# VHH binders against E3 ubiquitin-protein ligase UPL5 (UPL5): the designs that were tried, part 39

Target 1, 342 residues: E3 ubiquitin-protein ligase UPL5 (UPL5), of Arabidopsis thaliana (Mouse-ear cress) (q9su29r532to873)
Amino acid sequence: SPEALHGGLFMEFKNEEATGPGVLREWFYLVCQEIFNPKNTLFLRSADDFRRFSPNPASKVDPLHPDFFEFTGRVIALALMHKVQVGVLFDRVFFLQLAGLKISLEDIKDTDRIMYNSCKQILEMDPEFFDSNAGLGLTFVLETEELGKRDTIELCPDGKLKAVNSKNRKQYVDLLIERRFATPILEQVKQFSRGFTDMLSHSVPPRSFFKRLYLEDLDGMLRGGENPISIDDWKAHTEYNGFKETDRQIDWFWKILKKMTEEEQRSILFFWTSNKFVPVEGFRGLSSKLYIYRLYEANDRLPLSHTCFYRLCIPRYPTITLMEQRLRLIAQDHVSSSFGKW
Short names: E, the ipSAE of ESMFold2; O, the ipSAE of OpenDDE; V2, 0.75 times the mean of E and O plus 0.25 times the DockQ between their complexes.

## First folded at step 18 (VHH; framework vhh_7b18_3)

Design r1 (at its last look DockQ between E and O 0.01; V2 from the best seeds 0.00; counts 0 for: pae E 23.0 > 2, placed apart)
Fold by OpenDDE, look of step 18:
Structure r1 (fold): chain B 342 residues (1-342), chain A 124 residues (1-124)
Amino acid sequence: as target 1 above (342 residues)
Amino acid sequence: QVQLVETGGGLVQPGGSLRLSCAASGFTFSSYAMGWARQVPGKGLEWVSDIDSGGTTYYQDSVKGRFTISRDNAKSTVYLQMNSLKPEDTAVYYCAREIVYWEGNKLRYTFDYWGQGTQVTVSS
């Protein structure tokens, strides 16, 4: 129940004994990966930025569609409440809709250049010229073509009979933008907002929450910093148990990590902490320091982690080559990005 | 000078088809909405169909599903394909250019130029 979710969340994975905050973080990440997986067709990648997501207008064909978006709203709200960076970016239009803000012409500039340019021309054309040419024959309708089927949608009552002129062209453009970009995802936004609200106190409507943020703020909350992970910052916030900072294994560890791709580094971080992303503040923004522990088992064993405690256990590897091999193996196993390039 | 010339009218049996054409000249055709109206002798002018500069089409209810308006901007021509013709469709058909004007604080649109008309007769 929503009420129960306001309390502490307890997550348990099947066939795993681990419970606690680390498990919770992992759960958020995995659930979001599934929700925003393009294969599930609930969300689409934005046309202007493939890293960002918007509700799929076509998802309405699924009878469970409302439930999914409500659930997504709840999950995102909970992630924010628990300060978990799930790595999701929202489309600008989607964000504006959540905030209850009107979509402006400038907001669609990169989404649909053709429509942007057309609308801009309509608005900037000499009024006398525009009117003398019968408003270019425009009426308050949107023409759509899907799968070869042409459809005409009235933008207002009797829109077919309402000509565009120099005085109402702003209204025309506003309605056009709304119908093209806002209306198709209206139901999804409503359901998402409903779920989101269930997790908030009654005193803070979801629109108010989003309205108080810039999109970049939300990005920071959900994904964390945009900058590459700082290895120096990472190192500065790591403590050692069973190793000395001057041990060759520790030196090797950081050298290997520095040579890794960003994706590999993130995979290691996830393995270590169940965080895929770092807060905007960097590693200092995490709930605790990170720890590297010496594993007193076979020196060729894979590392293991206790994510609840941000603990990485590493054997005393005899060579840098072996360490690199084992760390890269871990990075590969956890490279499950359904979102593509983050 | 603005000129509109209709062609394609004639006598047809009920259920038959005709295609009307209107050749336009003297103005930037692609910038204007074009339409068709019809008039029965002794009766008022009746709007039939319009097509805006973007190609959006509008029809009177009585002709929906039977008539199709189209345009060729390269030829400055508007067409009216009339299928499943009925005796009630008998009239002089006029091609016309649409224009907008202000009436007080309201925008109105009307036909400002007409062709000479073409007779369409549907009879058994």
Scores: ipSAE 0.018, ipTM 0.198, lowest interface PAE 8.7, mean pLDDT 85
Fold by ESMFold2, look of step 18:
Parts: sequence; structure tokens; C-alpha cells
Structure r1 (fold): chain B 342 residues (1-342), chain A 124 residues (1-124)
Amino acid sequence: as target 1 above (342 residues)
Amino acid sequence: QVQLVETGGGLVQPGGSLRLSCAASGFTFSSYAMGWARQVPGKGLEWVSDIDSGGTTYYQDSVKGRFTISRDNAKSTVYLQMNSLKPEDTAVYYCAREIVYWEGNKLRYTFDYWGQGTQVTVSS
């Protein structure tokens, strides 16, 4: 059952020795990495927007695919409820299907640019020129190709016999878009929506969640923007233990972070919190404030972190030069992995 | 501790078949992708095949159609069925656990634990 699957996942997580939101965030991130891994054939990346995913129509060959998509819907809903950025973006067509909205020609522009351009030409061609050229020889069919095999799908009854002309070319394009981009994933969308809605049904907004968002809103919720991290916002959401805000070490810390590249800043954030990206509303969108704790051991030690609690632990470095050297070391991926989660 | 133990290696004639097994312990086997790599005499280590936690399989071009990777999560075991063996397949075959990690802002894959290896020799 849906409730049994949900309870089982949380029971497994609770049986680990770790506690706190950092461990939960890592779990969601790792699960989504596996779900959206192209090797698993559940989701495909969009050809003209590599960042975005949509259901793989071929996943229907697996009898268990409805359960997988329902589970994925549950995972995404839970990630949104816990404000966990799982690092995925949805294709516009998939999003519109979740929202129950019509897919227009303009909506496929970044999903399939070749089809977009071809359909646009068909609709914009002069009507008398189009009709004089026998509708370019088109009939109400969709040709498909899979592993070198070509198939023809009729878009309406007797579509192979129905010529396209200036009077019906809009109907042709509408049916073509629906049959090419929407119909093949209808079952996957249904199962995803079922799992998603069931997780939200008792404590969150009505079942039309996606209808009340723009795609860009969902992008921000799931991945965050690619905008540079605001160091001022980061600082404003950081508290201290063993340091005062007026200590020179705290002033040095933020100056060093401001000098770092965006890649280095994201690596420090990941070391500190297990998050690579900040919510679109900034650091206030995270589940807790960040903390800098003083280490009372040797003053040249590399930083430590407790990512479950958003804690970065540093000694009272004697110079800004030493602090910068140590912070740049943990910004390198190989040392960051050695000082991560506890 | 993580342990990977390969068995099933040996001497086989060209065109023959062999099945390698890798028994895993010390970790939650069903949560990890597993793979096979081989060290051919006089060459470096080369990747052979992977199987992810969901059972999806991947193969190097030179073995595709001849080798089959599989897993039994209940027995914590990964298998490599090797058919139509060639002298070029002679190598020490290693079972390995795949780990995913961040390197800066990039997602990387590598093998972090290896078995002891099992010798496969294909000769007349």
C-alpha cells in the first residue's frame, strides 16, 4: 500500500544511528539520483534541454512501472514538504501533464525544436499555397522510429486516408503534439500524480498543486536557481558558538568566502550542510540556520562539519592566511568528502 | 567490514563458458550498484560490466552479447556469465562496489571496494 511504502522508508531511515535533517536530505538526494539515473530507464533527459527529465514511454514494458512512478511521486512530494532540493528539473510537457493543462505548440519548443519548427511552418504557410501543394502530401498520421523500426500511427479514424489542408492543419498539429508528447506517458503521469497527491492529501493544498504553479516555481523548489550564492544572505542566517560575531576570525571567514569562486562556495556549502544549492527565496528557505562552532584543539586543524545540524567547526585560526589555506583545502572535492557527515 | 569474494574462475577452451560469482557482505547490498573489471596481462585495468540496484545492466562493447551480468539481492551476490570466450578475455576479474560522490559540483562514479580477483584463462 501507499501508506506502507511511506512508513517503510521512514522506518528504515529511523533505524540508522544518525538523526536530523541533514541525513534525511542526503537520503532523498541519493534516492532521486537513482530514480532519475538514465541507466534505470524510468526517466529520460529532454533532447533540447539536457537539464530536464520526463517519463520514459518505454518504461511500460516493465509490469512494475506503475509502482515505480507512484513511489517517485511520493518521494518528490516528501522532498517538497521537507524543503529538500533533490537536483532535478521536469520537462515542460511533463509538468503541464501533471497540471492537467493543454500542451500547445509553444510548449514543445525546448522539448523538440525540430518538431516545433516544422509544425510552425505548416501552420504559418499561406493557405492557398499550402492547398495548391496538396498539403505537402501530409495525412493524419504520426511516423515513429524505435531501434530502426518505423511505425505509422493514425491520429484519427482512417487518418491514413485524411489529407491535411489549410482548413484542418491546426487539428493535425494538435493531434500530432498530443500523440507524440502527451499520450505516450499518460499512465506514468497518472501514477506519479496518485503518489504525489496521496502524500499531500491530509495536510497540504488541494489536489491541483501543479495547476497553481509556473514551471519556474517548481524549478526553484526542486533544484534552486543557478544564481550566485549571496554571501550577505548566508552570513545573515549564520549563528556562532565559541565565537562572537565581532571576532576577527568571523570577519576573515566571510571575506574569504566572498573571494572564492562559485564552485568553491558551493563545495563549502555542501561540506557544511550536504546542500549544493540555495532555495530561490534564499537561506531563509532552509529548514534551520547555519552555525559556526569553535574547535578548541590545535589552531591549524582542518575544518569539520556536522551536516545534520548545519554546523561548521573551525579552530581560532591565528592568521587570515592560514584560515584561507584550510578553507580552500576543504573546497577541493577529495578533502571535502573526508570531512563530511558525522 | 565490506568484503567481496569472487569464485568461478579457471581454465577454459576458446568458445567455452564460465560463470563468475561475487559474494558480498558488510553493507546493504541491494542499495549499491555492482560491477566487474578485469586486468589483462600487459594492459591496465578495464571496466567490463555494471548492474545497478534496480537490475539495469551495462556492458563494454567488446563483451556485449557474450557476457551477462546479474544479481541476486536475497543472496547478496552478483554474477558474470561469460559465453563465447576468447583468448583476449584472459584476465584477472575483479568484483567491485560502485560508489557515487560529489567532486566539486560534478557527480562522479568510482569503485571503492574490490574483491581479491579470480583468474580466467582462455587457451587451447
Scores: ipSAE 0.000, ipTM 0.094, lowest interface PAE 23.0, mean pLDDT 76
ESMFold2 (binder alone), look of step 18: mean pLDDT 87; pTM 0.860

Design r2 (at its last look DockQ between E and O 0.02; V2 from the best seeds 0.00; counts 0 for: pae E 21.2 > 2, placed apart)
Fold by OpenDDE, look of step 18:
Structure r2 (fold): chain B 342 residues (1-342), chain A 125 residues (1-125)
Amino acid sequence: as target 1 above (342 residues)
Amino acid sequence: QVQLVETGGGLVQPGGSLRLSCAASGFTFSSYAMGWARQVPGKGLEWVSDIDSGGTTYYQDSVKGRFTISRDNAKSTVYLQMNSLKPEDTAVYYCAREIVYTDSWGTLRYTFDYWGQGTQVTVSS
């Protein structure tokens, strides 16, 4: 049962040296980084949007690829259930397939411009002209070139013998799109869906879940907000213990963060909370407020964090320079590969 | 198996006192830091106090001067003496074991890895 699986996963985490919500969030992030690492070739970056991922059709060469995609489905489902933004974006075609939706010509416009234009021309051409020109000599086949070998794939039974005309050209285009963009990743989608379903209640099929969402909704769930981190929002949702809001160290802290790159800011956030990304709602969407605590140790010590409570402990640094140096050190240590271009 | 069992919760009037106890078992108690957190229904967990293995204590500002955390290693028990209680202190109080771990980047982090069942503290007139 999904409940049993869920319980099992939690048990596995308990067997780790470190447990708790902070550790869990970190785990999701790291696992997703590995899964969607281009070096592992399970997923490819989308042609239309470098930030987005699609299953790699070539992954089928690995006998373990079904397990990987099933596992990925489970991880993503769990991330969603736990409201963890892992920072992954799915390709539109991939999303559509997960939702069980047909891929339209418009959906491939930015993915394959050449094919889009060709198909559009076929569809928009004057019917009489098209037919008088023998359907431009087209038959219900897709020509592919893989590894230097040209192959002809029939789009339907006896497709090689079926001429395209003004009456069946829509069907031809639909089949072409399906064969080119859907069929190659069909197995991966199935495996992913299976894993995803395992984590959901039996009452909600994966397709139903995705069908109820727009791609942008899913983006928000997995990545969080599209906008850069708002320092003001961050500050507004931070409380202080051992510091006053008016303390110079607090002022320095926020000034330093504001000067940081987005990547550095995210690294600090991750160090602080084990969250790399902020929900669509902003910091308000997090499970709790953030806290800065005074560390009553040596004033040159590095900050420490209690990620379970979103607690950052900072010494009373004597200078802004020292604070900046220490914070940047933390940020550098926690710099990770991004899932895409910002 | 690690077990934490809280006791001592109850109803108390404002200004009153309670002493919470957390009996720990299933691990070397003296080697671990222990802590208390509280949760109001519908709200997130709030850190209250920690005591490290050496006996150093830490408090949230809102409870400083009122609450005292202590431990008895011989009894494997951590205590939270709560004085001058306020309605705002009403919550379920949890005892937890605190651990330090190194993340994938080699940075030391702190977390609560085991929790008790919690004990209800209600401060009301």
Scores: ipSAE 0.222, ipTM 0.686, lowest interface PAE 1.8, mean pLDDT 87
Fold by ESMFold2, look of step 18:
Structure r2 (fold): chain B 342 residues (1-342), chain A 125 residues (1-125)
Amino acid sequence: as target 1 above (342 residues)
Amino acid sequence: QVQLVETGGGLVQPGGSLRLSCAASGFTFSSYAMGWARQVPGKGLEWVSDIDSGGTTYYQDSVKGRFTISRDNAKSTVYLQMNSLKPEDTAVYYCAREIVYTDSWGTLRYTFDYWGQGTQVTVSS
């Protein structure tokens, strides 16, 4: 329960309710830093994406691990309800498990790149070549090492006797992925989901909540420690081609960006550079200056970009109103999910 | 497989009417909001209208009073009745399934996740 696990921090949470939202945000951040601290063995960083956390399968050795994961689920649900970014990211596999979705081969690319590449080769190898090599000597087993102990796990009944061939290799890869990535954290996901559900009003099931998100949406909800975009810093690191810094269009451009929401500003930055976020040291941390280039085509055209060169290309718009309309249109396209996704 | 198929487009005179239909399959139709969007020549894609699972309707300002969205859950079909058509209504009209999601800031947002192939509506004298 929240009361049993955070006596001192519970007092801080009550003070946040009395003194305003700043202490509430700090409380969530501090609690999450404790939960995701590597010394506590509850979560691990993903092997091929060190920004992300997944439940530690070895946490099962602690008899209290179900309570800890349930508590974590409660904390994350409350943070989402209060719109507090807690400074952690989840591994794609963990996210898919929370959503109740099957894990595909493409989903493990950043979790375990070696296994991703191996499984991709198995599925894409010429069927006749694969079969003539006895399926590379593979059987329906998974070799694993947990807590220093080597084990062979059968993926199906009598799996060590079942050879992999071109007819069953898809089944083999599906079972391998499930047994390697989903099954080991099943209990932790279950307990997290219980805690998460307990905190949600309106009885929204966790699977329904997570199914409606892209992973990048959840990333945005949970991120913390990102510097806000400084328009002055952005302007200071932008140069011009076909415009002078003193042109009215340049003044209009920065005026428009200053009144946009941070979400819109990030969409413009992404359109311009393919970078969603500014480095911690600001725009000086980007690989080059940004550029605004003049288009000599029709003066009402939508902006273009050449993101590899950090170039935003705009015509000499005749009015600030037209410039704003065009910039907001490209911000909306990059802020919303793309058509045919989600 | 989710599939959406639009019919009912064509050529019509200004002031005329058309009724678009969208037959849906591959999902529990009655549980989803449905909508229409259009691609006007020389412009980007524009939202036109939505209808939620409970039958509540929403319209872009430029079509309010002229267009009516409706649904028949028994037939898994969404309709767009377009009256008093104007030349600026000329576009390819797409039927789409709508979902709601929470964006990276926790704000509820609406988007279309599956689209039909579109049907051409042309309004000209």
Scores: ipSAE 0.000, ipTM 0.097, lowest interface PAE 21.2, mean pLDDT 75
ESMFold2 (binder alone), look of step 18: mean pLDDT 87; pTM 0.845

Design r3 (at its last look DockQ between E and O 0.01; V2 from the best seeds 0.00; counts 0 for: pae E 18.6 > 2, placed apart)
Fold by OpenDDE, look of step 18:
Structure r3 (fold): chain B 342 residues (1-342), chain A 125 residues (1-125)
Amino acid sequence: as target 1 above (342 residues)
Amino acid sequence: QVQLVETGGGLVQPGGSLRLSCAASGFTFSSYAMGWARQVPGKGLEWVSDIDSGGTTYYQDSVKGRFTISRDNAKSTVYLQMNSLKPEDTAVYYCAREIVYWDSSGSLRYTFDYWGQGTQVTVSS
C-alpha cells in the first residue's frame, strides 16, 4: 500500500546476500533503466533532446498502461525522496504538463521546427493581409497521421467550420500546440502524477512540487550534475584504510581513473557506491565519504566493494598494469546503458 | 445553451461614465471573440466594439478614446467601460458573440450568432 511505502524501504535482490542502502540505490537505477528503456514502449526519446524522455502516446494500447505510469510516478517520487540520482531526464513538455503549465509556442521551437515556424508566420503576418487572404484557408483543425491513417481533429466544437482570422489566430495556435503536444500524453501525465502523489504527503500536490522547480532543477535532482566527474573532487572526498595516501597503489588508482572514459568512471563509481551519477553539488552531496580499503588477500584478486558503506577494497597490486586491468574489468562488468550521452 | 446577460446600464449625465458587463455561459468563452453593439429605437444596429480571443480590441471611430472593452476569461465576462458619455450614445446596448466560419459554399462569413437581451443606456442632462 502507498501508506506502507511511506515507511522505510527495504530492498534485497533475490539470491543475493547484500541488503541496505546500497542495494536500494542499485534497485532504483535498474528499475528506472528498465522503465525508460527504449525497447519498452512506455517512454520515447524526446525529439529535441535525445537524452530526455516523454511518455509514449501509443502506450495506451497496453492494458497495463495506467499501472505502469502510476508505478513510474511512484518510483521517481521515491528516488527523489531518497535523493537517488537515477540519471533520467524528462522532456520539457512532459515537465510542463506535470507542473500544470501551459505549453507555449517557444517551448516547441526545437521539438517541431516546422510547426513552430508555421505558427510564428501565422501570428506575425499582417492582419489585413491575413484576413484578405481568408486566413490562408485555415480552420480550427489538426491533421494527424497515426498508424497510416489520416485523421482530422477539431480543436474546438465545430472547428472544421471555424475559420482562422487575425482576431482568433492566437487561440488557434494555442489550441494547436495543446492538441499536438499536451493532449496526447495527458492520461500518462495524470497517471504518473497519481503515483507520484501517493508517495508524497497529501499536503503537497504533485503540480505544486513541479511548479516550484525549473526543468534544470529537476534535472539536477534526478541526474545530478551536468559536468564531467571531477577526479579532484572525488579524491578530496575519499579516505584510506590500510593504505597511505602516498602509497603507489593510491597514486596508480587515481591515475587510472583519470585515464578512463566518463562511462568507465561512472561504472567504477557505481561498483563502489551504487551511484551512477554524482549530485549537483559534487561528491560532498553524497551520503558519506568514500573509502578505499586495503584487501589483505592475493595481490591479483579483483577489487571488492561494500556499497552500503561506500567502501572499495583493493589489493596491494604489484604493478600499475595489473591494477588497471582489474579496474577495467570491473568497469566492463558494470557498464550499463546510459539514459543519455553527455 | 448559450446565454448572454448584460448589466450596468442606466441613466447618466453628459460627461458621465458607465460600465457594462456581459456574463456569458453555455460555451467555451475563451475561444470566441466578443462584442458590443447598440441600437437606437427606429434606427439600425450599430457596431461599437469587439475583443478577440487573444485580447486585441477594436472600436468604432465614434467611441475611440472614450470606450474600453475588456474580458475576463475566468469569469466568462466581457466589459464595456464607457467614459465621457454623450447624448448620442443613448441606445440599447447588446452583448454578442462573434464567430467567423466557412459556409457550405466555401465562403468566409462573419456574424454575431448570439445576443443578450440588451441594457438601456440613457445620456441626458
Scores: ipSAE 0.165, ipTM 0.594, lowest interface PAE 1.6, mean pLDDT 88
Fold by ESMFold2, look of step 18:
Formats: sequence, structure tokens, C-alpha cells
Structure r3 (fold): chain B 342 residues (1-342), chain A 125 residues (1-125)
Amino acid sequence: as target 1 above (342 residues)
Amino acid sequence: QVQLVETGGGLVQPGGSLRLSCAASGFTFSSYAMGWARQVPGKGLEWVSDIDSGGTTYYQDSVKGRFTISRDNAKSTVYLQMNSLKPEDTAVYYCAREIVYWDSSGSLRYTFDYWGQGTQVTVSS
């Protein structure tokens, strides 16, 4: 059904105008949730920031991938033009590629920590030590492995003949980063940019658009800085132990959360699960349901949590006022991290 | 200059516990793997454990389940918690810095390049 949905919506969007503002916003949301669904193998979720997406280099095995990335570019451009917040974020590397900017070592820190640290170590070694060890035996090559077959990519002309030393190690690291992170998605970036440009006026090329922004600005335009938490979705994915769903404490709990600010709601979610943000799929995108457990201690005790199991433990508070006070204490930034997890 | 200083050694009875600490300075601690090695009387230098920059731990078979390596990047310190100590654990324990890199063959490599002065651990009654 994901492939059928993409095909049908792609053709329908290409040939038909949107019917109305509310239908258009829902359409964008549903289409983007499907495009960025990991099952469709067009985009990958970043390992160190699960909210962010980058093109999947392996998508090139599908002969139709250029059309899909071009379509995605059109969808994103239309969403920006209609001010529709579609609930996706882009990885820093992908954003920089769209902006036509070079990727620095600091830009990959959250994308590939091992590579970041290795390159940083190469640059920070004592020059005499580095050179006396033949630059750790490094030359200007990148070894790749696909399905058990290794191959060598030269980072510059005659790269396998060019030894890395203390004088050229910066160049080595720059080329390594480019070949490892930028080059594999170059075609996908080109196709996305083509579709993006086709939907904007001739005076707004994609590199100019993205160069005027920081990543945080684009986040605000596409996600609104914060995706609203649906309390109804949260409640639908919560189970109880020691409470009945009809207990007044459970009714109070959800009423209090519904009245809290989004920042307070995110603090409660973080206390409960160690997640500050809900996946773009909603609470169904989490690895398990959430749980509220009864704490059989004094009825005025602060909440506890077991974040690895998505468990919030609360006593049977005697009043809604006390429950609200205790929950707001957990939500405050100066105490929310002080109350434990077990 | 790179400096590694071990503390926490001493005399313990068999079955006892010690925690070794290694304070590091003179380099960007969070970018390097750190390890422990020991010089056992009558034997050569022996690898014990290491921890990479991302926190993944590795142990020699003889210490698995008894020793735990950890790091605190904010304090530039690596620890070795040694439990259920045996007389054969008697050694001078060294903290060492590792160079961790992707070599031209695409393999992840480790090499110890700087060593501390060592701290004596003696397990006897």
C-alpha cells in the first residue's frame, strides 16, 4: 500500500488542483508521512537525531528514484508556499547540500560520531608523532564495502600514491568527508532541487533559498519549531496499572496535561520516556505504549518514572490541585531532571 | 603535553574490590579511546580493557564479568572497577590513550600511544 499510495497520489497531484485549504493541509501531511516512512526506503532517519531525515544512497537501485525525489522536492516547495507544517526535519548534511555549502567536520558530529572523533584525532595528533608513523599508513583513499566486496576510491588524482602527513591531513579529512557524506546523495539532491525549483518562481533557485537560512529556520518553516502534541493520541497509547481508566485521578491527569503549555507537555514526556518529541507518525511510532502505574506510597509523593519502559508512577492523589502542583514541579526545567528514573 | 595519572591502587584481600581512576590532560579527551593494561610479575605487559570515544567497552576474557571500564568526559577521567579480585590480578596497572582511526583499508584500528606511570594493585591475604 505504500507504493500504491505514492503512485496514485503522484499522478493525481500532477494532473489535478487541490480542492480546498483543509483538504490540502491534510493531503500534505499524509503524503509527507508516507514519503518519509522508512519502509519506503527513500529517506533514512538520522541515527543520532531520530527526528531528521536524509536521502537514502541505496535508493539509486530503484530506476524510478529520480522521479520520487523530484516529486518530494515539489511537495516540500508547495508546503512552504502554502505555509503547511508537514512535520519532518532534515539532517544537517542534507540541508548543507541543498544550500550548496561545504560539509565541515563539525557538521558530521551528530551524523557519525565515530568518523567525527577519528578525523578530529588525526588533525590533533602531534605533527612529529604523526609524520614519524607515516601518517598512520594513510593515503588519500576511501575504502568501501558493498555486499562483502571491498573497493578503493581515490580522494584526489593519484590518491593512492599520496601519503597523508601533518601538512596535508586537513585536506585529507575534507575530501574524506565530502566523499563519505556528500557524494553518495548528490543525484538525490539534484532531483529534489529540480522539483523544488519547478514549483517556485524563476527568481528563487533552491541554493539561494537555503543559503539565506540556518537549519533552525527551516525547522520552523516545516515543523513549526515544535509539532503539537496530541493529548488524545497520547491518551490512546497509554495503559494503566493500579488505576482504572474511569478513575477520577486518570481524568484529572489528562485534563491537567491538556491545559499545560507545549513546553510543559514536552517536559512531562521527557520525564516519562526520555523523548522530547513525538515521532512524525505520532505515538504509534514509539517502540512501546506508555504506562501509568500506581505508586503505593504516601499520596502526596512526587511522580517517578522508568524511562526505558515508558512508565510514569504516581500515587492516588487526593485532589486535582495536588496532582497539578506535583506535575508542574516535574515540568519545571530546574527540577525535571532532578527527579529520578528507576 | 599529554599526561595520564592513575590512582586507586593498593592492597586488597582475595574477593575484594578496588576502583582505579585515570585523570587525563593535554588533549581533547572526548575524541580518544582509553584503555587499561597491566604488567603481571614474571610476565609481560597484558591488555585488560578499553573504552572507545562512544562508550563501547571491551574486555580480556580473564576479567569479563569482574571488571568494568567507564569514562566521564566532563572530568576527563577513565575508571576501572575491579571486583572479585584474585591473586593473579596482582600487577602494576597502566592507563593508556588509544588512537582510533579508519585506516585506508576501511578497518577500525586501535593503538596505544601514551601511557601513565602505573599504580600497584596487590591481591593477597
Scores: ipSAE 0.000, ipTM 0.213, lowest interface PAE 18.6, mean pLDDT 76
ESMFold2 (binder alone), look of step 18: mean pLDDT 85; pTM 0.825

Design r4 (at its last look DockQ between E and O 0.44; V2 from the best seeds 0.00; counts 0 for: pae E 10.5 > 2)
Fold by ESMFold2, look of step 18:
Structure r4 (fold): chain B 342 residues (1-342), chain A 125 residues (1-125)
Amino acid sequence: as target 1 above (342 residues)
Amino acid sequence: QVQLVETGGGLVQPGGSLRLSCAASGFTFSSYAMGWARQVPGKGLEWVSDIDSGGTTYYQDSVKGRFTISRDNAKSTVYLQMNSLKPEDTAVYYCAREIVYTDSSGWLRYTFDYWGQGTQVTVSS
């Protein structure tokens, strides 16, 4: 069952250098941030939805790119199995290829709006008008620029000699979409799928898994619920040790969090739990309640956390100002401030 | 190298008691905090309790007052005395060593770095 598989993977990780679940969640997030970092040129952001990624066709210049895509597939499968939201969204075209589905014109709408609009115009133009304009002078070719070199690709045999008209324009658009968006990333999709399948076993093939989803379902699994984070839901799922719910410090804590930006709130959540994102069902979807524990150390000490058990440890701060200053150090995520008196 | 071995699990009736033991080897036991976690069917991994090197104890609310963690540094063993057991306590119980580490942003955080094999506790009539 999914529960048994997740437990089994956790046991494997404990023997792989005795890593705890909180450190593993941090690892998933950081590895994905590096994989999808534009500097590494493995993935590209979609032109018309900057949040979404697809494989970079030019990544093939790196001889190790098949290994990186296979590794990425393994990481994504593990993140899904552990129900860790890593903050990654896939382009619709990439998702459909993982599902083994054909790419339609409507599917490229958010991937490349200019191409979408051009193809839509070609298909919707009055047939008699289109044919009287010689199909806008189009033939079955695609001009590409790969690594600074311009190429002409025939979409079918003798494509340079085949004029587009109202009878064949659907075929032209279909071939154009496939050659422009699907074909260039076929190897990357194949390697990703291989790595994905290896982690989820033979009983969960990637095409079957992705075919059962809408893209929005995958978004929830990898990114989590909608923004912003609900502070009320967070508070409702938090317990206390060494504090009473009615203590001034607890009231201060939630007031400070409510004032923070979403990015700052996510940094606090990450410090506390190694989760940057809340599950789609909210905080009830986390594996445990969250805890605020009292540190009996000096009343100005920096916060600590035990991310395996969602434990945030703070002293009984004497003022809201000191508590806010200490919590904002977490939000700044700055190395030099780890143990200072701030 | 580091080894943690849990014993003392078994079948018990509701309201009964069990004592879990975790024998540790391969490290200076008295220098480390130790903890217990459990894998509950349908709920995933849950923290139960920990005890620091100085003997200070911490408990999840659902077990507070019913469970007692203790340690015997001379035997390199940590114990979990479980009283007033409920069916919801049914789980595989793991012993673990706790450390403080520095995360990628330079903050001090806790983790369990070594885990035992687990022992099954079943609470059923």
Scores: ipSAE 0.000, ipTM 0.437, lowest interface PAE 10.5, mean pLDDT 79
Fold by OpenDDE, look of step 18:
Structure r4 (fold): chain B 342 residues (1-342), chain A 125 residues (1-125)
Amino acid sequence: as target 1 above (342 residues)
Amino acid sequence: QVQLVETGGGLVQPGGSLRLSCAASGFTFSSYAMGWARQVPGKGLEWVSDIDSGGTTYYQDSVKGRFTISRDNAKSTVYLQMNSLKPEDTAVYYCAREIVYTDSSGWLRYTFDYWGQGTQVTVSS
């Protein structure tokens, strides 16, 4: 039950084994990776931006599909409540639907260029010309091909008999867009919203939540900053214990990180903090500073992390080469487990 | 049910000493590492000290030489002896159980999974 989940999250923080803040963050990340995994076919990559996701209309074939979207709604809501950046971006149309906003022609410009152009032409054509040409023979129908079957969908009652003209062409385009982009995911949106709402106080409808946001706001909340991780910002928010800032190992550490790919850097961050992404405000937005601690064990040991305190424990490696090898080992292992392009 | 109860907090003058105790129940105490963290209002949690199941101790640099963590397995209690206290040590001190777990990538990680209610330590002249 939503109540149980809500209570469980609080209880998990207090009462269950391995339910610390770090574990929770990791859980959110992993669950979202699975949910938005293209292999699971619940969500699709957006046509205009492959980083963004929209519900898969075809997911309806799975009898459990309603539960999945409801669950997704809950997970996303919880992630937001806990200020965990899970790295998920929503498609604009999906976002608009969640907000209860009408999809405009401009909103589909990059999603379906052909339809956009066609609709634009219809709307911008000289009225007299349009009417003299019998509205280009258009009626209030949408022709679709699904699973090899061609179907004609009426956009309104008796749409097959209703000709498009200069007076009703706007309505035609609106209905066309709605039917093409909104209607196919309507159920998923409802289910998602239901799950989302279950996690929020009954006083705030999910539509109200999304309506108060711009898409970029949501992006920031879910993904964090758009920019690559700033090593300088990272350094500025890191404290040292058992090391001096001027120690060779510290210098080596940051040099190695700077040479890493963004993905490798994120992997190190994840290992360190169980955060894959940084808030919009940067490292300042994290719940605490980051800490590098000296590990007083064998100098060839792998680094350790304490997830509850953003503590990274590093041996006093004798060479930069050894340090790099160990850090890259960590980064590679986490990279291999990552899903999708960011 | 796992329970951790801190005691021993209070008001002390700079240079003074306090001994915190954390009574643990609901689990095999001797099998777990224990630790202390502190929090200043409006600030994040700060790690103070750990003691593993074997008795190895770890300290934050700021408390090294002043604080001593110890444990009595027979009493299922972990202690934090705090000497030479400073105003900067003023915080709510929490006892916690520390666990090691394997993450999804197979790496060992450490976390505090259970916390006490905390005890206030105030160092003021």
Scores: ipSAE 0.320, ipTM 0.723, lowest interface PAE 1.4, mean pLDDT 88
ESMFold2 (binder alone), look of step 18: mean pLDDT 86; pTM 0.837

